# Ledger of designs, part 20: miniprotein binders against a7ua95r516to809

Target 1, 294 residues: a7ua95r516to809
Amino acid sequence: ASLSLLSISDLVPDLQFIFFWMSNAIEILYFIQQKSPAYMQTIELMDDKAGSKESLLSATISANEEAMTILEEVIMYTFQQCVYYITKTLYVVLPGLLDCNPFGTEPSSEQCRRAAGVCVCAVCVMPEAVRRVVSVFQTTSDLLQQYQVHSEIQSQMFAYLFFFTNVSLFNQLIDKGPARGWFQRSRVLQIQASVKILLDWAKGAGHNHLAQKFFAKFCSTVTILASPPQQLSQMSWKALCAEHPSLKPVQLHRILTQYQLMAELGPLPIWQPSSEDEAYIYRTVDLLESFENH
Below, E stands for the ipSAE of ESMFold2; O stands for the ipSAE of OpenDDE; V2 stands for 0.75 times the mean of E and O plus 0.25 times the DockQ between their complexes.

## First folded at step 7 (miniprotein)

Design M5 (at its last look DockQ between E and O 0.67; V2 from the best seeds 0.00; counts 0 for: pTM E .680 < .8, other shape alone 2.708 > 2.5, SAP 73.626 > 70)
Fold by OpenDDE base, look of step 7:
Structure M5 (fold): chain B 294 residues (1-294), chain A 119 residues (1-119)
Amino acid sequence: as target 1 above (294 residues)
Amino acid sequence: SEEELREKIEELRRALEEAREALERGDLEEAQRAARELSRALFELIRELERLLEEAYRLGDPELALEAAELWRELLRLILALIKATYALRQGDLEEAERALEELERAIERLEEKLRELE
C-alpha cells in the first residue's frame, strides 16, 4: 500500500495482532520466571535416584533459559514491528503539523460528528493536522492498555515514538523551514500552539516526563524562533546555550542565523559564538539529528 | 491432555496448509485469514501447555516438566515464525512469507516429534 494512504485506523488490525503476541510473550516470560525457581527446588528435594536428578535439573534449567531467550526475541521483534508501523504512520502525518494553523475554525472529526453531533472533547476541538498526530499516539496508548502490555514496555515505546517525532519535526524545520516560511513569526506561533496541544495530550496521557525530555530540542528551537526580536537580541550566545542545552552549537548557530535573516536584523555581536564553540558551529554533520542514536 | 495437544497441533497444521495453498494461489486475503487461524490455534495450544506445566509443577514430576519445557521451546519458535509470516504477508513480501511459512512448518514438525516422545 502507498505510504500516503496509511492511516493509523488501517494499521489497527495489524497492531492488534502484534500487541496480542507481545503481551502474551511477556506474560509467558513472567510465568516461567516465577514458576521455574519453585520447580527447581521441587526437583532438588526429590530423592536422587542414580544421579538422574542432576542431569534432569541441568536439562530443565537449559530448556527454561532457552525458552526465556526465545521469548525475549519475540518481545523484541514485536516491539520493533510496532515501532516500525507506528513511525511510518507518523512520518506521513507529521509534516502536516508544521503547516497547521491551529487558530483556524477547522471542523471537528467526522467520527465524533456522526456519533454525537458536535463533540467538544479535547480531541474533537483539535485542528485536523494535530488530531491526526494525536490519533496515532492515542490509538497506540489505547491498544497498549487494551492488551495490558507491561508499563515498562509502554514507556519504552512512547520514549521511542517521541524521540522519532522530535527528530522528524526538528530536521524538517531546520532543513525545509526557511524555504517553507516556517521561520516566519506567524508560522512559528502556529507551530508552537500545535506542539503545545500535542504536549498537553501527552501530559493528560501520563507521559509528561517523556514528552518534556524527548521533545526538548524541537521545543527549544520553536521557543527561540517564537521569541520577540527585542527579547532575543538581548540574549548572549552563552545565555542561549545555557537556556537551551539540548541544542548543539551548530544547531543554535543555524537557528540564530535564520532568525536574523527572517527578522531583518543586522549582525549581532552578542550572538557571536564563544571561542570554544567557534570550531563546532561549522560541523554541518551535527546539524540534523540522527534516527540511529536511540 | 496429550490428546488435546495433538488436536491443537493438527489445527495448526491445517491452518498452515491453508495459508501455503492461499499463498501459492496469490490469494493474500485468504493467506491472512489462515494466518489468523494459526494465531488462534497457537493461543489455544499455549493455554494447554500452560496447564500442562502447572500440572507438572503441582505433581512434582520432573520428567513431565522437562518434556513440557521442551514443548514450550518449540511452541515459542512457532510463535516467532508465525509473527514473521504474518508481517511478510501484510507487506506483500511473498519471498519472506514463504520462508517464514517454511520455518513454521519445521517448527510444527519438531513440536509433533516432541509430542510423540511424550507418548
Scores: ipSAE 0.572, ipTM 0.833, lowest interface PAE 0.9, mean pLDDT 88
Fold by ESMFold2, look of step 7:
Structure M5 (fold): chain B 294 residues (1-294), chain A 119 residues (1-119)
Amino acid sequence: as target 1 above (294 residues)
Amino acid sequence: SEEELREKIEELRRALEEAREALERGDLEEAQRAARELSRALFELIRELERLLEEAYRLGDPELALEAAELWRELLRLILALIKATYALRQGDLEEAERALEELERAIERLEEKLRELE
C-alpha cells in the first residue's frame, strides 16, 4: 500500500482489469455448468458400440471439472483483490465520519439561507468526510454495473464492504472514543446524522437490506448513546439486550458505562446484567470485532 | 473455423513472447501493456473455443470436444497466473511475486505444449 492508493479514482484502472476477468469468469463458469450435463446426456444416448467414445467423454468431463475449479479460483482471487484495494481506501476515509459535523454550521448553509430567504437546509451540502466514503461506494457500484457483474456477486461485494465499514467504525468508537471525545452527547448526535446520510445512499443504491443487516452493531451503539437519560435509565439490561441483539454483553456494558459517565448519572451501576451475562461483561478479548467475520 | 483458430493461436504466441520479455526486464509499464495484450488475445481465443465446444456438442464429436476443453483449461490456468503475477508485483510482495511468476512460467509452458500438439 502507498499514499497514492488513498483515492479510489487512482485505483480505477486496476479495478477495471479485476472486474473484466471476474465478470467473464462468471459467464464462462455458467456456460460449462449448463452445457456439460446436456452434452453428457446427448453422448450417452448415442450408440457407437466402441469404448473409445466413453473414454473421450470421461476425459472431457475431467477437463471441464478442472476448468471449473480454475474459474472458481479466478472469481475468488479477483473478489479478494477488489476487496483488498477498496478496503485500503475505506480504512483511511472512515475515521472522518466520527469527527465531522453534518449539521448546517458551515458557511454554505448561511449562503443558502441568504440566496433563498429562510432555507431550512441542515444538509444542503454533504460533509466532506461523508462524501469521501460515499465516493468509494459509488465508484464501486458504477464499475460493477459497467462490467455487468452478476447481481449475486455485487450483493456479496457490498455485504463485505458494509461489514468492513461497521467493524471499522465500531472498533474505533469503542477503542479511541474516550480519548477523542466521541462519547460526548453532541458528538454522538453528529455521528448519528453522518451515518444516516450513508444509509440513505445505500437505500438509494438498492442495498438497503444489506446495510440494515451489516451495520446493525454500529447503529445500535449510536442509538443507545443518543437516547434521552430518563428513557434509557428506565430500561432493564434484559430489555436492552433484546432491543440490541447485535451487541455482545461486554460491548453493551462498555457502551452503558460511557453513557452513564457522560450523562452524569452517578458512579453506581444503573443496569444490572443477568446472571448468565455477568460472566461475560469483562471479557475484553470480545470487546473489539474481527475484520475476518463475515 | 479452423483457420481462424490457427490465426488466434499465432496471436497468442506473439503476446506470450511479449509478456515473457517484459517480465524478464522488470519494466512495469511494459509489463502492464503486455498483460493487456495477452488478456485480449486470451479472451478472443476463449470465445473461439466456446464456439468450437458448442459445435462439438451439437455434432456429438467427442474428439473435438476433448481438444477444445483441454486447450480451454490451459488458457484459464494462464489467465489465473497472469492475474496473480500482475497484482503481486504491484503490491511489492516479493515472496508472492516469485511464486506467481513461477506459476505463470509453468502455465505458459503448458499452453505452448498444447498449441504444438494441435499442429
Scores: ipSAE 0.620, ipTM 0.831, lowest interface PAE 0.8, mean pLDDT 79
ESMFold2 (binder alone), look of step 7: mean pLDDT 79; pTM 0.750

## First folded at step 8 (miniprotein)

Design NE6 (at its last look DockQ between E and O 0.77; V2 from the best seeds 0.00; counts 0 for: SAP 78.303 > 70)
Fold by OpenDDE base, look of step 8:
Structure NE6 (fold): chain B 294 residues (1-294), chain A 116 residues (1-116)
Amino acid sequence: as target 1 above (294 residues)
Amino acid sequence: SDERLEQRIQRLEKALQEAEQALKEGDLREASRALFELIRALEELLEEAEKLGDPELALRAAELWRELLRLILALIKATYALRKGDLDEARQALKELRQAIQEFRERLQELREELS
């Protein structure tokens, strides 16, 4: 209950603590990995005083292995806690992205208003709903950089966060979209523009490849829904499958069916699934994305 | 050489005492700072062991690392368990933390006795 009200700013002190130890644990692990071989060689080169060398070597190996195991546990635990808190924050702000009208004149952020001038930075000109999402990612990025967390861990963090964001947005769009009018062309165009702002941020932050990879399913869905009826009605099932390989047959079928209803199109034989895909379009269990597969 | 080792042990003892005091006071930030000083002091001890070619000192340093890392892990777990309101996890982590501190102190005392 209490976590649903937490902004990313409220989590910063807790995240600072965890990122501090994550970074330090990685540094220590690297230090031990670099020094351990030299220590082993030093022990091996010593004169064997009555079998004491072998026991000492074995004990040193065991102690270092255990130390590395504990460090790995620290890294994993800290990573998990970061992901947990950040994704909880994302869960709260992501629904606003689907309802956002990026073409509206929204006032500049309160933070930039306190500066004597209208801040025209890319973040300040963002719609509030988009800015809230970007703020979570930016705060995460800033903290990772501040504590000099290893680049691989940073990449893994953003990969997971983008994955989570994609799954969340995709599932919400597929499940609630028809009822909330998100499949209406005007709303789809708003969603498309909002997502573009997020992707542009990710590109500017150096995460372009990850963003393109992990947002592919949501972007494909939005692209199909944003397509004019005249254009989309000319595309065969096979062509759509080929153009949008991130979508499962059941997902594509659902999107096209909802599009057909929204656009008041009659049955389109050209959108009929292939004989190969026909069995898969009824697998409703595969319709929504799972959070567990990452 | 012996004087430098003694100074390093004294630095470890001081940092440990600071960490224990901070933990007793519930100051997790100060505890973390003190543990970071322990890390740096222990890194220096390992580097000295390497320079001296002393395998026994290297083993003792490795054992101290193990206990220090257990202490750090327990501190992190306790901190986040408390933040989540998981009192059972917090109690367990605090128990582990106390144990790790005791083990580290014992290992540090053993090292002191070996160098005396």
Scores: ipSAE 0.505, ipTM 0.805, lowest interface PAE 1.0, mean pLDDT 88
Fold by ESMFold2, look of step 8:
Structure NE6 (fold): chain B 294 residues (1-294), chain A 116 residues (1-116)
Amino acid sequence: as target 1 above (294 residues)
Amino acid sequence: SDERLEQRIQRLEKALQEAEQALKEGDLREASRALFELIRALEELLEEAEKLGDPELALRAAELWRELLRLILALIKATYALRKGDLDEARQALKELRQAIQEFRERLQELREELS
C-alpha cells in the first residue's frame, strides 16, 4: 500500500526539534546581548594588579563574539531546514489545487449552505486538495506559535512559503495547463475559488499582506483568465501590463494566447505588444519562474 | 566558598551527564531537555557572576556558553545529516559534538577546581 511519506504530519517531530532550537537560540541571543555590557563593565572596574585586566577583556570579548556567531548560524541553519521540510510537503500537495472542484455537492457542503446564507456557503466547500495545502500552512502556524518563534521570523517563513506556492502553481499552470485543460473557463473559475480559500486562510492567520505580495503572479494569471471576453478584449496590451506588473511580457503573451483559444475569439491576435515588449514575448527562458530567492 | 555556586556546578554536571547518556541512546527529546537545563544553569551562573562582581567567573561562564552553543550546533547538524543519510557529514558533526562535550567538561572541571 502507498503511504503519504511526505505529509506534514510525518515531519512534525523533526519540525518540533528545529523550532525548539530556533526559538531558544533567539532567546539566548537576546540574553547574551543584554548581559554583554554588564560584564564588560565588571572587567573595566577590576583592580588591575599584575596586569591581568587586558587579558581578561580580550578573552571575554573573543568568547562572546564567537558565541554570537554560533547563535546566528544556529538560527540561519534551523530556518533553512524548516523551509526545506515544509516545502517538500507543499511540492507534493500543491498540484492538486489545479485539478480539484471546490463547487462540489458533497453532503458537508450542503450542510454548510443550510447553516449559513447561500452567498457565504457558495465557497464553503473545501475539497481534500485544498484542505491538504491549508493543513501544511496551519500546522506550520501552530508550531511557530507553540514554540513562541519571534514574529519577524514567522513573517519571513510565510513570505518564503507563499513565494514557493506561487512559483509552483504558476509554473505548473503554464507548463501543463494546455494538456490538462486548466485553461478552460470552467476550470479557471474552479481554480479561482480554490485560491480564494487559501487567501481567506492567509487573511484569517494575519498574513494577508504577505499573501497579496507573494501570490501576485499567480493571482494576476487567474484574474486575467477569469475575465469576461467583452471586458478583456477591450483592454490594450499596455493597459494589461499596467494592471498586472508582476507578469513578464512572455508570460502575459502566453496567458492571452491561451485565453483567446479557450474563449474562441478567432485565430488572429487581439492584443498587440508594445514596441519595447515585442523582442521579449518569445523568450522561452523567461516563461517559468525559479524557486531560488534572488 | 559560595554554596549557591556549588549547587549550580552540580546542576551543570548532572545535566551534562544526562545529555551524554541521552545522546548515546539516541533520545533527542531527553538530550534537548538536558541541554535546556544546562542553558538555565548557565544563565544563573552568569547572573551570580554579575551580582558578585566577579570577572573571572564571568569569563568562565562565557567560555561554558561558547562550548554549549558549539554542542547544540553540532547536535542539530548531526541529527539532520543522519536524517538525510549523509554519513560523511554525520561523522563530522558527531566528531564536533564529542569535541564540544569534552571542552565543556574541561571548562566545568576548571571552575570546580577554582572553587575547591
Scores: ipSAE 0.691, ipTM 0.892, lowest interface PAE 0.8, mean pLDDT 83
ESMFold2 (binder alone), look of step 8: mean pLDDT 82; pTM 0.771
ESMFold2 (binder alone), alone request of step 9: mean pLDDT 81; pTM 0.778

Design Q1 (at its last look DockQ between E and O 0.80; V2 from the best seeds 0.60)
Fold by OpenDDE base, look of step 8:
Structure Q1 (fold): chain B 294 residues (1-294), chain A 119 residues (1-119)
Amino acid sequence: as target 1 above (294 residues)
Amino acid sequence: SDERLEQRIQRLEKALQEAEQALKEGDIEKAQRALRRLSRALFELIRELEELAEEAEKLGDPELALEAAELWRELLRLILALIKATYALRKGDLDEARQALKELRQAIQEFRERLQELS
């Protein structure tokens, strides 16, 4: 109940605290890593007074190793907390992306209306449902930049968030899509356009490679569903598998079966799974993506 | 240097006491504000330990280098406890928050003891 009311803006103060300590922990880790060799060298240059040097060296190494271990724990913990809060906000806004009509004249965002001028930024011209999703990612990006979080950690954060988004959207589309009419061509085209706006944002934010990688499964699904029946009916199972390697055989089979029902197509022998894949198309456990595989 | 560090420790203890009292009163927001003050005090302490480590390097003093390393270890325990306490409060897990504040108190005491041993 309480999660449905949480906007990303409500989490900003908490996220700021986490990002502050994440950034500082990374900086301290690098500081220790840079200073440790100097400490060892200073001890090595000391006159060996009866084994005191070796003891001091060992103690210094041990203290630095333990410090680095604790720092890694802090970084990991803060990272996990960030992901936890951000993914909760994503969970709330992502369903709206599937129902979004990006071709409609939705009024400009309330935020842009408060600005004395018509903001023509890419975010301001987005459909509200897309803008809500992008706002989560943008806020995350802005905070990571504000606290100068190391680029590797930024990349890992976005990798996970894109992974989560892909899994969530894919699972919702596969599970609820038929019942909600998301497999209808007009709806699929809306979804495709909405996802394109998100991908264009990710590209503009410097995360193009990550977005392409982690959204591949959802994009493949949408691409198949958006294909005209005349085109898709000419593609064999093997050709579709080759073109959409991110889809498991069971997933592709489900998509094609639902497409066939929606398009009122008769049985298409050309879409019949290969003998090699026939055993896998019935593995319903592999149909939906797991959040644990990351 | 040691006197400055002790003054920083006293600021940590004051902020911790404020957080503990706020939690006892059921004022979670006040407790969170106190932990933010503690966080700022820890950040100042980080800078002082960085300076200590840089001084050790500059002087080529391996004993001072070890002291800095050991104080860093204890400081990191403070940071971890602070983060845990902050998020426990945010989650509304008051038991976890109380436990994390106890850990924070222990970590402050251990840091002080280590500082005294090395002085």
Scores: ipSAE 0.431, ipTM 0.779, lowest interface PAE 1.4, mean pLDDT 88
Fold by ESMFold2, look of step 8:
Structure Q1 (fold): chain B 294 residues (1-294), chain A 119 residues (1-119)
Amino acid sequence: as target 1 above (294 residues)
Amino acid sequence: SDERLEQRIQRLEKALQEAEQALKEGDIEKAQRALRRLSRALFELIRELEELAEEAEKLGDPELALEAAELWRELLRLILALIKATYALRKGDLDEARQALKELRQAIQEFRERLQELS
């Protein structure tokens, strides 16, 4: 079956199952680790009259090490399955973030606000496209907390989800932006506002450091594109590289080229790449990011 | 306590047989329900193994300590195979589901063999 048609809500029962067993597998590891010293001490205190003590120690150590190996496989498999299904849902909803207008009111959003009179819930005030992305993150966070998944695994989960989101948004903007009109200044400002809502969610959820780390490339791109021409035209290539270290030379060059086209701005001498970067501005293999990065 | 463990294993085997039969019939929903029953039985087995491990520590029995370690290893194999089968069914990959159920059956047999070494 095609899982690309599923919403995150359709996946909740299966995610509950996987988080249940991920959490229990971790508890089993903790239990083994607590018992292992006692087992080794028991064997070490044994009379070795038949010469079986060292063999028994070795077998017990081997069984524990094999159990830990299988546990790592359980954690890895469950993590990969969760990420696989969650990112398929994200892949479907993320493009809408580039098209949405967070400054306007949707008819259904306007009717909800008018009917309620004092609707102050954060979800109701979001554009629908942003709400769909936030819903995926929030549902994931709720499930991880419900099943008491270890905080390090929760952090790794959101690190990957933010990485995936950054790659997906950046690649779509760079690759499809000209045809979709996403480099228009008014559109870029709308995208910037939408990303701000995502970053605010991440901060409120305790993931600000991960979001800052893994959204850096997309945020830098949007920041450059949203800059007023009078301000950006005063910044040299070297200054832009220093301010936006997450961008490769080919990426920065492409962004500035699109900026010039949409701002109706001619080539600027101060945007000439440094001599070190001149060789890299046409490396098409480096333009789009890989989803396979760590 | 050995009787309790044997009862839990029999429950696992019954649920596995139901899942295998459901896959043979092509009844995905029935196979999923059987795997949920298997999951509940497996969770009950965790509590019995915790009691066994505590008994081994209390007695100071080095051979029981080894068998407990081996039983935990086999339990983790059961958990992994259950998870693989569950998501193979979700994806509609019946061949992968059948393979995971074979791994489950093998893991249950290994678990039973390790238990017999206690007696």
Scores: ipSAE 0.640, ipTM 0.860, lowest interface PAE 1.0, mean pLDDT 82
ESMFold2 (binder alone), look of step 8: mean pLDDT 84; pTM 0.821

Design Q2 (at its last look DockQ between E and O 0.76; V2 from the best seeds 0.00; counts 0 for: pae O 1.9 > 1.5)
Fold by OpenDDE base, look of step 8:
Structure Q2 (fold): chain B 294 residues (1-294), chain A 119 residues (1-119)
Amino acid sequence: as target 1 above (294 residues)
Amino acid sequence: SDERLEQRIQRLEKALQEAEQALKEGDIEKAQRALRRLSRALFELIRELEELAEEAYKLGDPELALEAAELWRELLRLILALIKATYALRQGDLDEARQALKELRQAIQEFRERLQELS
């Protein structure tokens, strides 16, 4: 099936099944972890009738350990499958975020148009491209809440999804941005506004810290590119490195070089990498982010 | 209690048989529906075993608690096999789906045997 036809709504039945078993496995694991110590103490307090106590204790420990191991495998497997399906959906919708004009009058979502009246919910007022991305995250959030998935697993899920989103957007911007005109100031401002809507959603959903952490590299890139030439030209390499610590020297150098070309700026000596960073700016292998480093 | 558990196992087997037959017929959607029925039956069985475990803890009966733990272990194998089968069908990996259904059948049999040993 062409990846282009995969909507998050089409995945909901599969995700529901996964989240159901993930939640149940976590609950059972937690139950064993909480009850096992008290139970072992109960066995330890029993009268030792002919060595039966030690054998029973050992057997119970072994059975619980094996059960916990299987539960961990179930949780891990279900988590991986969720991530796999959700990231496939994100992969399809994320490019639209870079091409989005959030300042345009885009029509409200079809779902809200069917409701009698103008829905003014935050999602309905979003540009379509942003709404599609937010819909993936919102659907994920709603399902996690519906199945009462443990908060730690929810946090891990969103951490990974934000990581994936950041890597995808960053790599696309760095690789294709110059050719697609995404480094033009007007386009950068559109991207910045679109990302802000996504970050505002994440804040409203209770994931502000995670979003700030995992979108840092993409946000730094957009912030630099959105900066007026008069302001950015006054900032030294060292100052930019300090302000944008999420960017590797090779990445910062690439961004500044493309900015310089787009803004038709002459050579700026103040953007010259330090002698310490000079060796690193040529490490093209470090230019794009890896999906494997999570 | 044991008769009720056996009835639950029979429901699992029926749903599994429906899934296997649907897969032989090439009806993936029918197979997925059968696995969803199996999942519901398995969840009901989980709740029954939770109650058994809670009773064992309340009574302070270590033998009953071990029995409950062993049944839980076997039940978890069913869950894992069910999940694998469901995903394999969704991905269109029919060979993996057949293998997972075979594992599920084996796990159901092992669970039944364990239940009989503890009765």
Scores: ipSAE 0.185, ipTM 0.646, lowest interface PAE 1.9, mean pLDDT 86
Fold by ESMFold2, look of step 8:
Structure Q2 (fold): chain B 294 residues (1-294), chain A 119 residues (1-119)
Amino acid sequence: as target 1 above (294 residues)
Amino acid sequence: SDERLEQRIQRLEKALQEAEQALKEGDIEKAQRALRRLSRALFELIRELEELAEEAYKLGDPELALEAAELWRELLRLILALIKATYALRQGDLDEARQALKELRQAIQEFRERLQELS
């Protein structure tokens, strides 16, 4: 329970243990499935004296079904534990993305500082806050590859991690954005640049489709906030909803209202729900997203 | 073959006893070290049985293949209990850890009894 336990590098031994058994459970499941046809053929060749063939078949089916059920539970439990450990570290490092300035002029390492006149490394220009998040994703990717976890499970793992990242960043932005000045245009451009670095990592790691799918809500929010006021005011409420289907109406309305307020604009003809519709939306639909898998 | 399996079961049982004693003493790090030894012993035993099952299938003896499948089923329960015990210790939930070790002991006893019936 120390603060150092929240670092991904401190959790590597725990993740190695979990991925070791996850991978082995998958391989054992494959072993059982591959043996089923050979075992059925063996039972068919067996002499049925005293009726033992039917009892043998029933016992074999029962044993295989129970073994596969146990292995499926192991795989699901290990998946849940990996997600639990990894998301605890993500939760700690993600808020820094909203506060960092990715346009800083200082190289991130002494090596790059000495060579700044002749070398501009992509790693050296990555802001510390972004690097912390990328480190979690990269360590996870490296461990999944090291233990040769099935590609379907690797995809499900990153789908959930990107979902978690999206929910965490979106909720922070909506909840704390007005007070922290995160809706100001200069700040939004910094946030947009930080998110682009994460999307570039996901693309290079082979997860572009997943990142585009699961970051959609946060990316839509940043896109709206980065839009010039003149361009935004030309769009009807219906057009804005259609362009940003990942946002709930209450979320889109909150974003537009805060953008208008923080940009110091006068009233815009942005869609405003009626007093009854607005009351219903705020009463029945949560503004913030849930971290629960749905 | 049976001598090798008995030796591996004894290593597994020894690691379990060490984990149980460490929990009784309240020594979390000692319990975690014992669980790592238990994990290694369990993996070795699982690999041994997988090889024996594959040999039984190659031989074409359906009774031996069924017996291997039933032994495998009994051992697979230990994986989940081991993971639960490891997680419980990391969360500081000693009651859950003790329950998981109890499940491990019961599963090892059932596996040993099943193996003896086949001999």
Scores: ipSAE 0.641, ipTM 0.873, lowest interface PAE 1.2, mean pLDDT 79
ESMFold2 (binder alone), look of step 8: mean pLDDT 84; pTM 0.817

